# VH-VL binders against q4ac94r1171to1339, part 1

Every score and structure here is a prediction.

Target 1, 169 residues: q4ac94r1171to1339
Amino acid sequence: SSGLLDVGLRYRRSPRTAEGVLAARTVSISVQIIRACGLQAAAKALAEREPALQFSATVGVNASVTTHLSFLPQGEQRRTHPVACSFCPEFSHHVEFTCNLVTQHCSGEACFLAELLEFAEVIFAVYHENTKSASDIISIESCKEYLLGVVKVPTKELLIKRSGITGWY
Structure headers, positions and changes below count from the first letter of each chain, unless a header shows other numbers; antibody chains aren't numbered by Kabat.
F, E and O are the ipSAE of ESMFold2-Fast, ESMFold2 and OpenDDE, as the mean of both directions, binder to target and target to binder. V2 is 0.75 times the mean of E and O plus 0.25 times the DockQ between their complexes.
[cut] stands for letters that were removed.

## First folded at step 1 (VH-VL)

Design b01 (framework fv_libivirumab)
Fold by ESMFold2-Fast, scan of step 1:
Structure b01 (fold): chain C 169 residues (1-169), chain A 123 residues (1-123), chain B 112 residues (1-112)
Amino acid sequence: as target 1 above (169 residues)
Amino acid sequence: QVQLVESGGGVVRPGRSLRLSCAASGFTFSDYGINWVRQAPGKGLEWVAIISYDGSNKYYRDSVKGRFTISRDDSKNTLYLQMNSLRTEDTAVYYCARDQYYYDSSGYGMDVWGLGTTVTVSS
Amino acid sequence: DIVMTQSPLSLSVTPGEPASISCRSSQSLLHSNGYNYLDWYLQKPGHSPQLLIYLGSNRASGVPDRFSGSGSGTEYTLKISRVEAEDVGVYYCMQALQTPYTFGQGTKLEIK
């Protein structure tokens, strides 16, 4: 069946220079957030569950990379720009996560980049953005987000396919 | 069309130099590591060298270290093998082959190969 | 350097019969990430080598399901369940665990 979010993932060593690679000891996971489907139905369900809340017509996506080996600091996230809510909104947004090759949990020689990617996943949190004009209180100045769904995409296939992975999740 | 095309082979005397080229088309060249693999007449395959996708890592078989230099020019989608101080033992067909994934000298398989270019070193 | 040894060095097979080629490495090709860094290649007469199997048991794109790879550590096997005329050529195993990458001697497969 179909999934909520159409994404693409690629592993790349960054920066792409000998000096930068030696100095940085980092890798990047490049993420394409293409489009979503079913957001109208999800937003309606959320509004019925929380009738006291008011919602805007815009949505956004938070992306983060996690692993049980903790190769990323806690709270690392990248957001798409907001788009108008429709039955299948298109983001066409690129984000890149730069990760240390070694963390405090990977201080031993058993921790390799391939091992990290095998157990890591990219988490996408889809939010219905509440703007100040749609808030319950006119004095609220910051935008607020409400969760519509969560999509998890494992990075294991990146070990085999350097062209990356793409599809609905 | 995904392809690799080798060129630059020829006949040379021992001690001379030759530069091989491998032109890539139909894929994003800068995303892949590329190998040079050779085959002497009537013999088996012998790995020669590899360059990582970003050019930061280069590895060679011992018998060519100090004599051969692998390099790439991503603006031209071209791989090079500069061969100095050639020996009769370097006589072979030279293939370039794309590596699907390369990190810390470990590879995942060479999935695209050129047709080869012939190098003959004779006295 | 890791030494790769193939057996047999030559095979003559009747069409439709199975074939099996063994490959032994001088040290384990099993990485701590769980993968076996052993590839199989086929070189048909007059052609460039082509990838058959990567990471021990994964069939490359376009390769018929008659081909299968198995094994772990220091012993690997390539099997062809029913040999066809187009399978004629020299088969090579190669370790890609560490540089220099090393090939076996090759196994020549011929039809009776």
Scores: ipSAE 0.000, ipTM 0.482, lowest interface PAE 15.4, mean pLDDT 71

Design b02 (framework fv_libivirumab)
Fold by ESMFold2-Fast, scan of step 1:
Structure b02 (fold): chain C 169 residues (1-169), chain A 123 residues (1-123), chain B 112 residues (1-112)
Amino acid sequence: as target 1 above (169 residues)
Amino acid sequence: QVQLVESGGGVVRPGRSLRLSCAASGFTFSDYGINWVRQAPGKGLEWVAIISYDGSNKYYRDSVKGRFTISRDDSKNTLYLQMNSLRTEDTAVYYCAKDLEYYGSGSYGMDVWGLGTTVTVSS
Amino acid sequence: DIVMTQSPLSLSVTPGEPASISCRSSQSLLHSNGYNYLDWYLQKPGHSPQLLIYLGSNRASGVPDRFSGSGSGTEYTLKISRVEAEDVGVYYCMQALQTPYTFGQGTKLEIK
């Protein structure tokens, strides 16, 4: 969608659950956002609809990425630190989502979460943050966020690959 | 367990200084912005200041600008509020409160609050 | 500064009955990213404030589903579908769109 995203996903049972135990009460889904590249096309498209924004080879974009698991509320999303002035930002960002098997996010035993993961996605939204100045960054009104693109990674293979899912998306 | 614990409050005369501390535990302190929010006796909540997760951005309500300084020491998992030139209207319980989303912009969803520390400025 | 106005300032509710609290902002809290930067907090007597709702309509972790937030732009509502004794306290809305972040004046909820 708006550039390539180098990510890693892993599914881990709670470290308190030993081999042979039935359902783990908690499961961790680990998400790594290593870098994005090729944001020039997305920046060009954004500049065409927002003429006040200008992106050149020497300026780049101020990119940040949100991570959202499709079966969790949008309020459970996570965000990287913005990386200034780059079309190939490196984030080296790691986040863990802990899911209870018997909660409103996941209910029932082990099979319920597995069924969710078969049809779920990790949704990455890549934004450009255009601020008035560095001193105004934390004011949301002086920090306009523009969507560069969306990358969706299916979680189905997390049920099959114990080593996880890694690559460019 | 995720906790914030304020300390450093007390009774002082107008024009004096106090330094408040907020000790964090149970989460990665350096990933989150933290707010100071105060409440005068019998009154509502009033936002005071915020510091970003990396310490590079600091914002204050106008009435405390130039008098209060927010800072953090990530090696000690501790937030500070240096309060100079205190006025009677600064009398309040001071809470520290953690941003919900890490590395995000803004302070929406302050999900963890301390128990507060009381500052009384009187003659 | 953005001014937040709550109504009513106080209400008394019989347990099991619904309650609604309104919050109005002096300017729109809808950002270009599509989010409404309005949070709701509850302060129980003698306790610290606790987060109930963030970004207009998202329930915070551990908050019962009888609490819901709605609204957009300048008008927001917090609803409690069936009030319980533990819900007693002062409810505050807060805008997080721009600094200084500002709270409403508070709404006191009491049980009949």
Scores: ipSAE 0.000, ipTM 0.516, lowest interface PAE 14.9, mean pLDDT 80

Design b03 (framework fv_libivirumab)
Fold by ESMFold2-Fast, scan of step 1:
Structure b03 (fold): chain C 169 residues (1-169), chain A 123 residues (1-123), chain B 112 residues (1-112)
Amino acid sequence: as target 1 above (169 residues)
Amino acid sequence: QVQLVESGGGVVRPGRSLRLSCAASGFTFSDYGINWVRQAPGKGLEWVAIISYDGSNKYYRDSVKGRFTISRDDSKNTLYLQMNSLRTEDTAVYYCARELWFGELPYYGMDVWGLGTTVTVSS
Amino acid sequence: DIVMTQSPLSLSVTPGEPASISCRSSQSLLHSNGYNYLDWYLQKPGHSPQLLIYLGSNRASGVPDRFSGSGSGTEYTLKISRVEAEDVGVYYCMQALQTPYTFGQGTKLEIK
């Protein structure tokens, strides 16, 4: 693996019928997080920052990934389920973001999605979760997360490649 | 290199049939809707038909509805136009043209055109 | 059906002079998504049509910057700032707002 995350990004017209596509005001941006790998270095660096947190070569980390589109509010971010005890977790996670083709500012100026995507990026934050978060009834204070790394993928190529952007980042 | 190449044109009498083919190369054919556009000798461009990228939607000019059928075979990267009950008014050069993909936009403008194939219907 | 009307139908220009072609639609081509669904095509003698301008004002890949498109709603203009010999041909506007897609009659550009 030459990068931390194996991801896929695609533009999708929604709805997907010709008539519906012509009438649409929105588009979907599809994000797949297939797997992470090579988390040993990130875990070692984290253990040096958080001495109480120890990782062995055989135990791994409890990894989860958040996806954030840089032009959308943080409230629109998504998160994978955590994968326990692995330095190469497989997420097989798929999520779609519905984006308006045109947005308006309070000053009355219009902003087109194509203009936003020219300079935008998809931000993936990889975390280690110290306690299981799989639907357990736990106090929020007992669910600690620690940043392992950040991967940023530019969105500019989504405007010119219908097949999308795929690979390790 | 992105290319579309038409074939199957010829000279036929009124009432006969022809099947045109449009072979695509240099791009992922299954990602694009494709148009048929024709041009009668000395006349302007006239849109004929379109098929959506997934083949589920097909639209035709009124004058060819019921006579022409657009179809695609993505395993062969090929578009077809089956032309039945041909009329002298169908005499034209037939072009296939790929929809312009511009990310988020729901439109079918045409960015790549073939060289055309000539159909002559004469009595 | 949306009717597209071009003016003039023929235009003769000395090389280096500007040229302007108008296109009018029978109804607005401005979509609620904010784009104008009007494209411009050039057909050089003996050649297939080629895309020049898409969605009102966007220049297609490989098209020289002497070409520009403007307009909104029902009135559109294609401008060539300095006509060259290679620009000879028939120019067509086309609406892609609704099927059937319709072309204008064409404008023939000739060099004097």
Scores: ipSAE 0.030, ipTM 0.616, lowest interface PAE 5.8, mean pLDDT 84

Design b04 (framework fv_libivirumab)
Fold by ESMFold2-Fast, scan of step 1:
Structure b04 (fold): chain C 169 residues (1-169), chain A 123 residues (1-123), chain B 112 residues (1-112)
Amino acid sequence: as target 1 above (169 residues)
Amino acid sequence: QVQLVESGGGVVRPGRSLRLSCAASGFTFSDYGINWVRQAPGKGLEWVAIISYDGSNKYYRDSVKGRFTISRDDSKNTLYLQMNSLRTEDTAVYYCAKEGYDFWSGPYYMDVWGLGTTVTVSS
Amino acid sequence: DIVMTQSPLSLSVTPGEPASISCRSSQSLLHSNGYNYLDWYLQKPGHSPQLLIYLGSNRASGVPDRFSGSGSGTEYTLKISRVEAEDVGVYYCMQALQTPYTFGQGTKLEIK
């Protein structure tokens, strides 16, 4: 029951004020990307699909992961730094999405966050970052990303597990 | 399965100290705030203190502020109440009580209570 | 501090009869999020308190459906549709809107 990504998800609610009054209506959705493993097959498939890359599937990939909450705009997406030359990269990456308890769906309608989370997903896209480097010329504008895989984690369990969910997906 | 067990009660003289413990089992201790509630012999329930799930917020009844300190050790699944400068009015059964949690409303009720530990302050 | 007042402080009922306990708060317990931060607890003789009703009207897990909570703002009611012998004890309302959390004086329910 191995998966591609080892991730953690949890929600946090704002605490009470110093005076003990209920705090603001915001919730933080915490996403942790610990590591990826088993990228050999995806790397081999990428090398066959993109022969111009001219890289060996035996060396490793420069993996990065994007995190997207399905009910938020794509502009709210997050990305890890790439980890070079590995089929089992360790990211130890943590991001938080701050949401109101009443938040907007992509359609523009306001909904309670709990209603969205019941049917929503956290979408992880794993990419190979191919930065063309030469001894004299290195440019970030020469970076091109290649999709290695997609992992979708349902958020429904966050509604009943305050400790969150963790595991391979 | 979800259980809280208090200990550390006893008989002490006014001005002395006691430390109460509340051992938790059957749930993820670090996810919940825990309350101390006391009950004097033959009297009603009286809220004493609460500590938030992450330990960042602590609130006290005015009559115990500066004398009592609530704390938690999540590695031991244990809540503490350090009681200093005890007074005869502090004589009571002390309960620890776990906050309930609902995603829609958040943590606002006490869904699990311990069996209590008795504190007697007498001259 | 929010003051909680219960009425009556004592009542005696014949088994099978209904019982009703009122709780009044010195200020509204209705939060802007739409919830009423009022809970009901039962303490049976020699036992720890147990949760009956939370957030005004929600019955706690394992609590028989003969128990119901109603009310909003400053006036709340706990009703027992048919009292049974095991219902004897002291009933407390509590507000959890703000610290310090405060309990009512308690209502002692006895069987005739």
Scores: ipSAE 0.028, ipTM 0.599, lowest interface PAE 6.6, mean pLDDT 84

Design b05 (framework fv_libivirumab; at its last look DockQ between E and O 0.46; V2 from the best seeds 0.00; counts 0 for: pae E 8.6 > 2)
Fold by ESMFold2, look of step 2:
Structure b05 (fold): chain C 169 residues (1-169), chain A 123 residues (1-123), chain B 112 residues (1-112)
Amino acid sequence: as target 1 above (169 residues)
Amino acid sequence: QVQLVESGGGVVRPGRSLRLSCAASGFTFSDYGINWVRQAPGKGLEWVAIISYDGSNKYYRDSVKGRFTISRDDSKNTLYLQMNSLRTEDTAVYYCARDSSGWYEDYYGMDVWGLGTTVTVSS
Amino acid sequence: DIVMTQSPLSLSVTPGEPASISCRSSQSLLHSNGYNYLDWYLQKPGHSPQLLIYLGSNRASGVPDRFSGSGSGTEYTLKISRVEAEDVGVYYCMQALQTPYTFGQGTKLEIK
């Protein structure tokens, strides 16, 4: 479908201390969720199946983005605040995932972060958050969210790019 | 081009203060830690302080601890060294020098140096 | 503080001949991550210092291949296979293992 997400990904070691060089047991994967565009087409497609979205598909969606690393538990998912009434929201949101350089596999075998990053992805899910309307008040229905799209960015380029990964996806 | 330019040096009496600036250009300043290194006239190099890429960690040599404060303003791409209670032994050329970027396995020494600014502390 | 000791403190060489500078640290600079946190710098007369070698043996960008670094633990050596006139200056080793980072006393290299 139509739509793009402007993101930045970086892979950083822990900060140095008074001792200079840390025994680097953890690293940080920084994710910036900058903005999106082209959300109207996705909203209109959803509105064909969901009449409650007709107004939002015309005037703008209340977009929010969830972020998840494919090798981390789903509970590590992070979420932006919604940006109201826009098809080109500016999120300017930053999240950090702390990862161990060596992680124990389910079988107990050590697994290096570099091995995980070679095949892993950062998964972004873009949602519209529907708010209560006059109809919802009558029906006592709560707010509901609708998936507008999913973007997956491979992490393997982080292993070789000094500046990280940035751009539209 | 990748560049560091120091300023703010001068001649002062003992006990006075100076603030040095280091202007960065040609690289993403917020990705890097930065050092101050000094050199007394006719003497060797002496490390003074470092600030981490995000500004959260600051470290000093013992002889300046409590008197000098390193800081950064990433919106201006500028590193600072506030030098209080200056002593004659602080007389030196002061260099700023780029440290590692903090990226994984990204240590390349102090690979970019400024031209230095001269601080003279005398009565 | 880690004390860095250079030898010799002064060196005169004929152009085209090799030169060798030794650096000894008061404790091991070998980190458990496998790297030796020892750098070499050159300060040419009237200039700012410049990085030559980092992590014991890696040449910095733009440094001629006649410069090489070696060593591990507490003993490190900088070698210049064929000294040129542009190599004149003061060479410093520095440990970057822990703060305060410390330099050796410097080795002044001159052309005979």
Scores: ipSAE 0.012, ipTM 0.548, lowest interface PAE 8.6, mean pLDDT 82
Fold by ESMFold2-Fast, scan of step 1:
Structure b05 (fold): chain C 169 residues (1-169), chain A 123 residues (1-123), chain B 112 residues (1-112)
Amino acid sequence: as target 1 above (169 residues)
Amino acid sequence: QVQLVESGGGVVRPGRSLRLSCAASGFTFSDYGINWVRQAPGKGLEWVAIISYDGSNKYYRDSVKGRFTISRDDSKNTLYLQMNSLRTEDTAVYYCARDSSGWYEDYYGMDVWGLGTTVTVSS
Amino acid sequence: DIVMTQSPLSLSVTPGEPASISCRSSQSLLHSNGYNYLDWYLQKPGHSPQLLIYLGSNRASGVPDRFSGSGSGTEYTLKISRVEAEDVGVYYCMQALQTPYTFGQGTKLEIK
């Protein structure tokens, strides 16, 4: 397709803090998820696989997006709040991942963040959440969800583009 | 091929305990929420409890809260209902029933049922 | 708790004739996601319950097209267009909008 998610990624150095954290040792990778669009096709495909789900053109889906950096553990994954009843949800979601400039592979080998970013990607997974009520005890982690699509954005360009990476993916 | 089989029923006196089991086969057990539903002799169906696919959410009817505990062991494809402090009004056939949704906590349509196991609580 | 009321409680029909069962809920079963959380089950004599209809109007796998569900909000109907001998049993509606999930009292369908 010509792109499902309107996203932005930026590389930003953390400033020195009152706690004595030096900017040279940490950076943040800023991720914005502005909106999704064109979810009608994905919803139709989902309804064909899950006949209990019936989507009308007027109702839409209850979309949420997870963000995972491929070089960080799954526990560092983030999620947007769901946007109800829309095929073109606007999230206006912004998160930052704090990363050390120098880290170690599981083998004990030290490497620079720049080396990881050459081959890494940001993985966005778009879900339909069919949960009844926010007033129920059920949390986001235990909500019913169905995968609508996956978008992968390479991080390689963050090393050479001052303004970051922005656009539909 | 897709089936649920209950076991563990019996005759007990009031105040005693029983543990019911529900063995699943023919489908990926860990993908589904499962219900316990009971039916007293000559009476209608009564929902008892549900456990989510991952075991993190459990819901009960008020009359069994604090006495019954629903749990699952996905390594054994088995659902459990631990029944403590049994009362004569708990006498029923107990069914386990799979939620047809498959994935998460939006429950509807119990599409696969076991044959039931009988629990009798009497003197 | 949501109270489910069925009518009639007993129904006797001649084979080939239609049957209709009503189910009323004490509050709306229509969720903001657009679904009506009302299921229908059949329990044949000596058998476990079986799913007929889910989310108001969707037939479960293997259920003959002579069965249909309709309704929204607080009023629901199960219709059998042409009753056959194998349709004998007790029919239950159930709301799945909110725990505790609750069944109607059941409607017994018999052949004349």
Scores: ipSAE 0.000, ipTM 0.484, lowest interface PAE 17.5, mean pLDDT 81
Fold by OpenDDE, look of step 2:
Structure b05 (fold): chain C 169 residues (1-169), chain A 123 residues (1-123), chain B 112 residues (1-112)
Amino acid sequence: as target 1 above (169 residues)
Amino acid sequence: QVQLVESGGGVVRPGRSLRLSCAASGFTFSDYGINWVRQAPGKGLEWVAIISYDGSNKYYRDSVKGRFTISRDDSKNTLYLQMNSLRTEDTAVYYCARDSSGWYEDYYGMDVWGLGTTVTVSS
Amino acid sequence: DIVMTQSPLSLSVTPGEPASISCRSSQSLLHSNGYNYLDWYLQKPGHSPQLLIYLGSNRASGVPDRFSGSGSGTEYTLKISRVEAEDVGVYYCMQALQTPYTFGQGTKLEIK
């Protein structure tokens, strides 16, 4: 909604471990999830149709962020730890996505990562977890997550910027 | 200004412990792997250990395995080398050196070195 | 471990004359990505080491063009086209292909 997410994206063309050997056919997309702000507006907006969020919209949300690269399988999605009771959560979260330089398109054709990144996005979704549901270990259905907002960052600039993509989105 | 500054050196007896620090400034510390390299008096350079940019991987030379521990605190922009069970052959100037294989670029060598800190192990 | 062997171990050069240092590795430093993971470092008297050449033939930032690196596989050479007084020190080759990283013995360059 009205909130912003501070993130950083970096492209590592030649990933190298401390062992001293570079990965042969992979690169790394590094994602930094630093902080969010303005989540109260989003929470209040949701609270208008979800009374269970009235309290959280006043005192603070329990925020977590999922990260997904649009060209990777859904199973590769990552999630931050939750930050409790804040409208401006500090995540300081770092995640690395290993990507093949050459992949197979859905059509079965070979595709280079650079071609994928030209049209790909990093998708961030910010969620609130209801604390009342967390106390009920017996009922899985009681644990409800509420989507506060979604941020999509195009990856095309990773192909040309050494410093990567950083800022508020 | 890109800089590494070592500290923590001193004179210790064999079997004792010492902790070295390397303070980084002028660059994004968490983007780089960092090496420890040492130099015995009048001798050549000897690689000791490396820690990856995210701290997930650590490698050591055989002669220090089990005795030395490399670590980093990115919140303090500081690299550490915990040296236990010190031996006389560990006597050296210890340098921290930045591994330039960071983001986007390939490996471009150890492009930044500290001034070194002296460790003397003697009975 | 990869063994690095430098030659000569000492070199006395007249200013303005060229110098050449050889470095040999016990195994190929050519990575599958096509680069040779061989660095050259210079340690001037009383100073910390500094990077001269990385990946066999690339000059580090600020390194004069009189320095050049060449070679591939197991044989490498550092050349100084015109030696200057400020070039005095000990030169080391280092393989960065795999841990443990290993240095050559060092080559001491002096001015005649």
Scores: ipSAE 0.020, ipTM 0.614, lowest interface PAE 4.3, mean pLDDT 88
ESMFold2 (binder alone), look of step 2: mean pLDDT 93; pTM 0.955

Design b06 (framework fv_libivirumab)
Fold by ESMFold2-Fast, scan of step 1:
Structure b06 (fold): chain C 169 residues (1-169), chain A 123 residues (1-123), chain B 112 residues (1-112)
Amino acid sequence: as target 1 above (169 residues)
Amino acid sequence: QVQLVESGGGVVRPGRSLRLSCAASGFTFSDYGINWVRQAPGKGLEWVAIISYDGSNKYYRDSVKGRFTISRDDSKNTLYLQMNSLRTEDTAVYYCARGDYGDYLYYYGMDVWGLGTTVTVSS
Amino acid sequence: DIVMTQSPLSLSVTPGEPASISCRSSQSLLHSNGYNYLDWYLQKPGHSPQLLIYLGSNRASGVPDRFSGSGSGTEYTLKISRVEAEDVGVYYCMQALQTPYTFGQGTKLEIK
């Protein structure tokens, strides 16, 4: 099983009537990160790249996940709270992105959101947060994050399926 | 299991009426548009009617307009096709099939079909 | 109404051979939203129809990757890269661009 994240994606306009859908200028893209699992393999690979890091089977990693829609600036990305000491953290994280149905390109051309979603992805980056004990003075220089893995979920099915996209990725 | 089950078919004489039912289970019925598609013995598939997810839009093939009425009862997860003034050419197996829709409310991709119910109109 | 025309109307193939079915529409099925409103269905003998491809090129859940859909506008093709015995049946294209939705006349695939 290569799936790392249990996620859900939905595309919705409000209201649900045909007239309301046509009148709406924006849509909500909701992203749910339920849990990650099987982080032992990612932790082992990380320890091979960063020999100073050691992960025990009983302790786990301090995982957090960033969500980035590929067609939005990186400044619009979101992050879960970290879940300490687990190889199968439960996040129960929900975030919404409000997107315009028609966006003017920098060249002056209009771009439909549907056109963007055909080639776009939701990019999840899973990190290990390595921090000092809370009893110590924490400097910004001592706080580090290490990439455990990247999960990409295509968005083209969001316009095709009212029920959305769910499952392990 | 996601399932659609048709019922109500039978043998009738021309000019009579039948009401077909399509019972849905295993999914949120109110999220989908549902089609009726028929197939005469030895012939190809022929689309009959569709009802939108909220029941506000109904469309029919020309040959059944004014004679057939599609409706839904979401509280019972059931679709209906009221067939009046039946003609010999209405003889067919009738399937219900769910259609998904995206942002633009155009229905497509009938991914769940019933087993069909047979309607025979003969003198 | 939009008229859908399939060719061939029947074909026989040896297992493992490729098969190709064409579908032509009397007007473009490409909507301004960028989607081609053309679906492909398979009806196996004695069975209800099943969805193979939706919106031109998207495989339905559970459909093997040996099936592919291509085309745009008025010309569409369903390809089976390596035909298996379970693929026998009648294949239909259907347009969902406008009501009434219309099917092609069907293509019967048989094993030699």
Scores: ipSAE 0.012, ipTM 0.567, lowest interface PAE 8.0, mean pLDDT 83

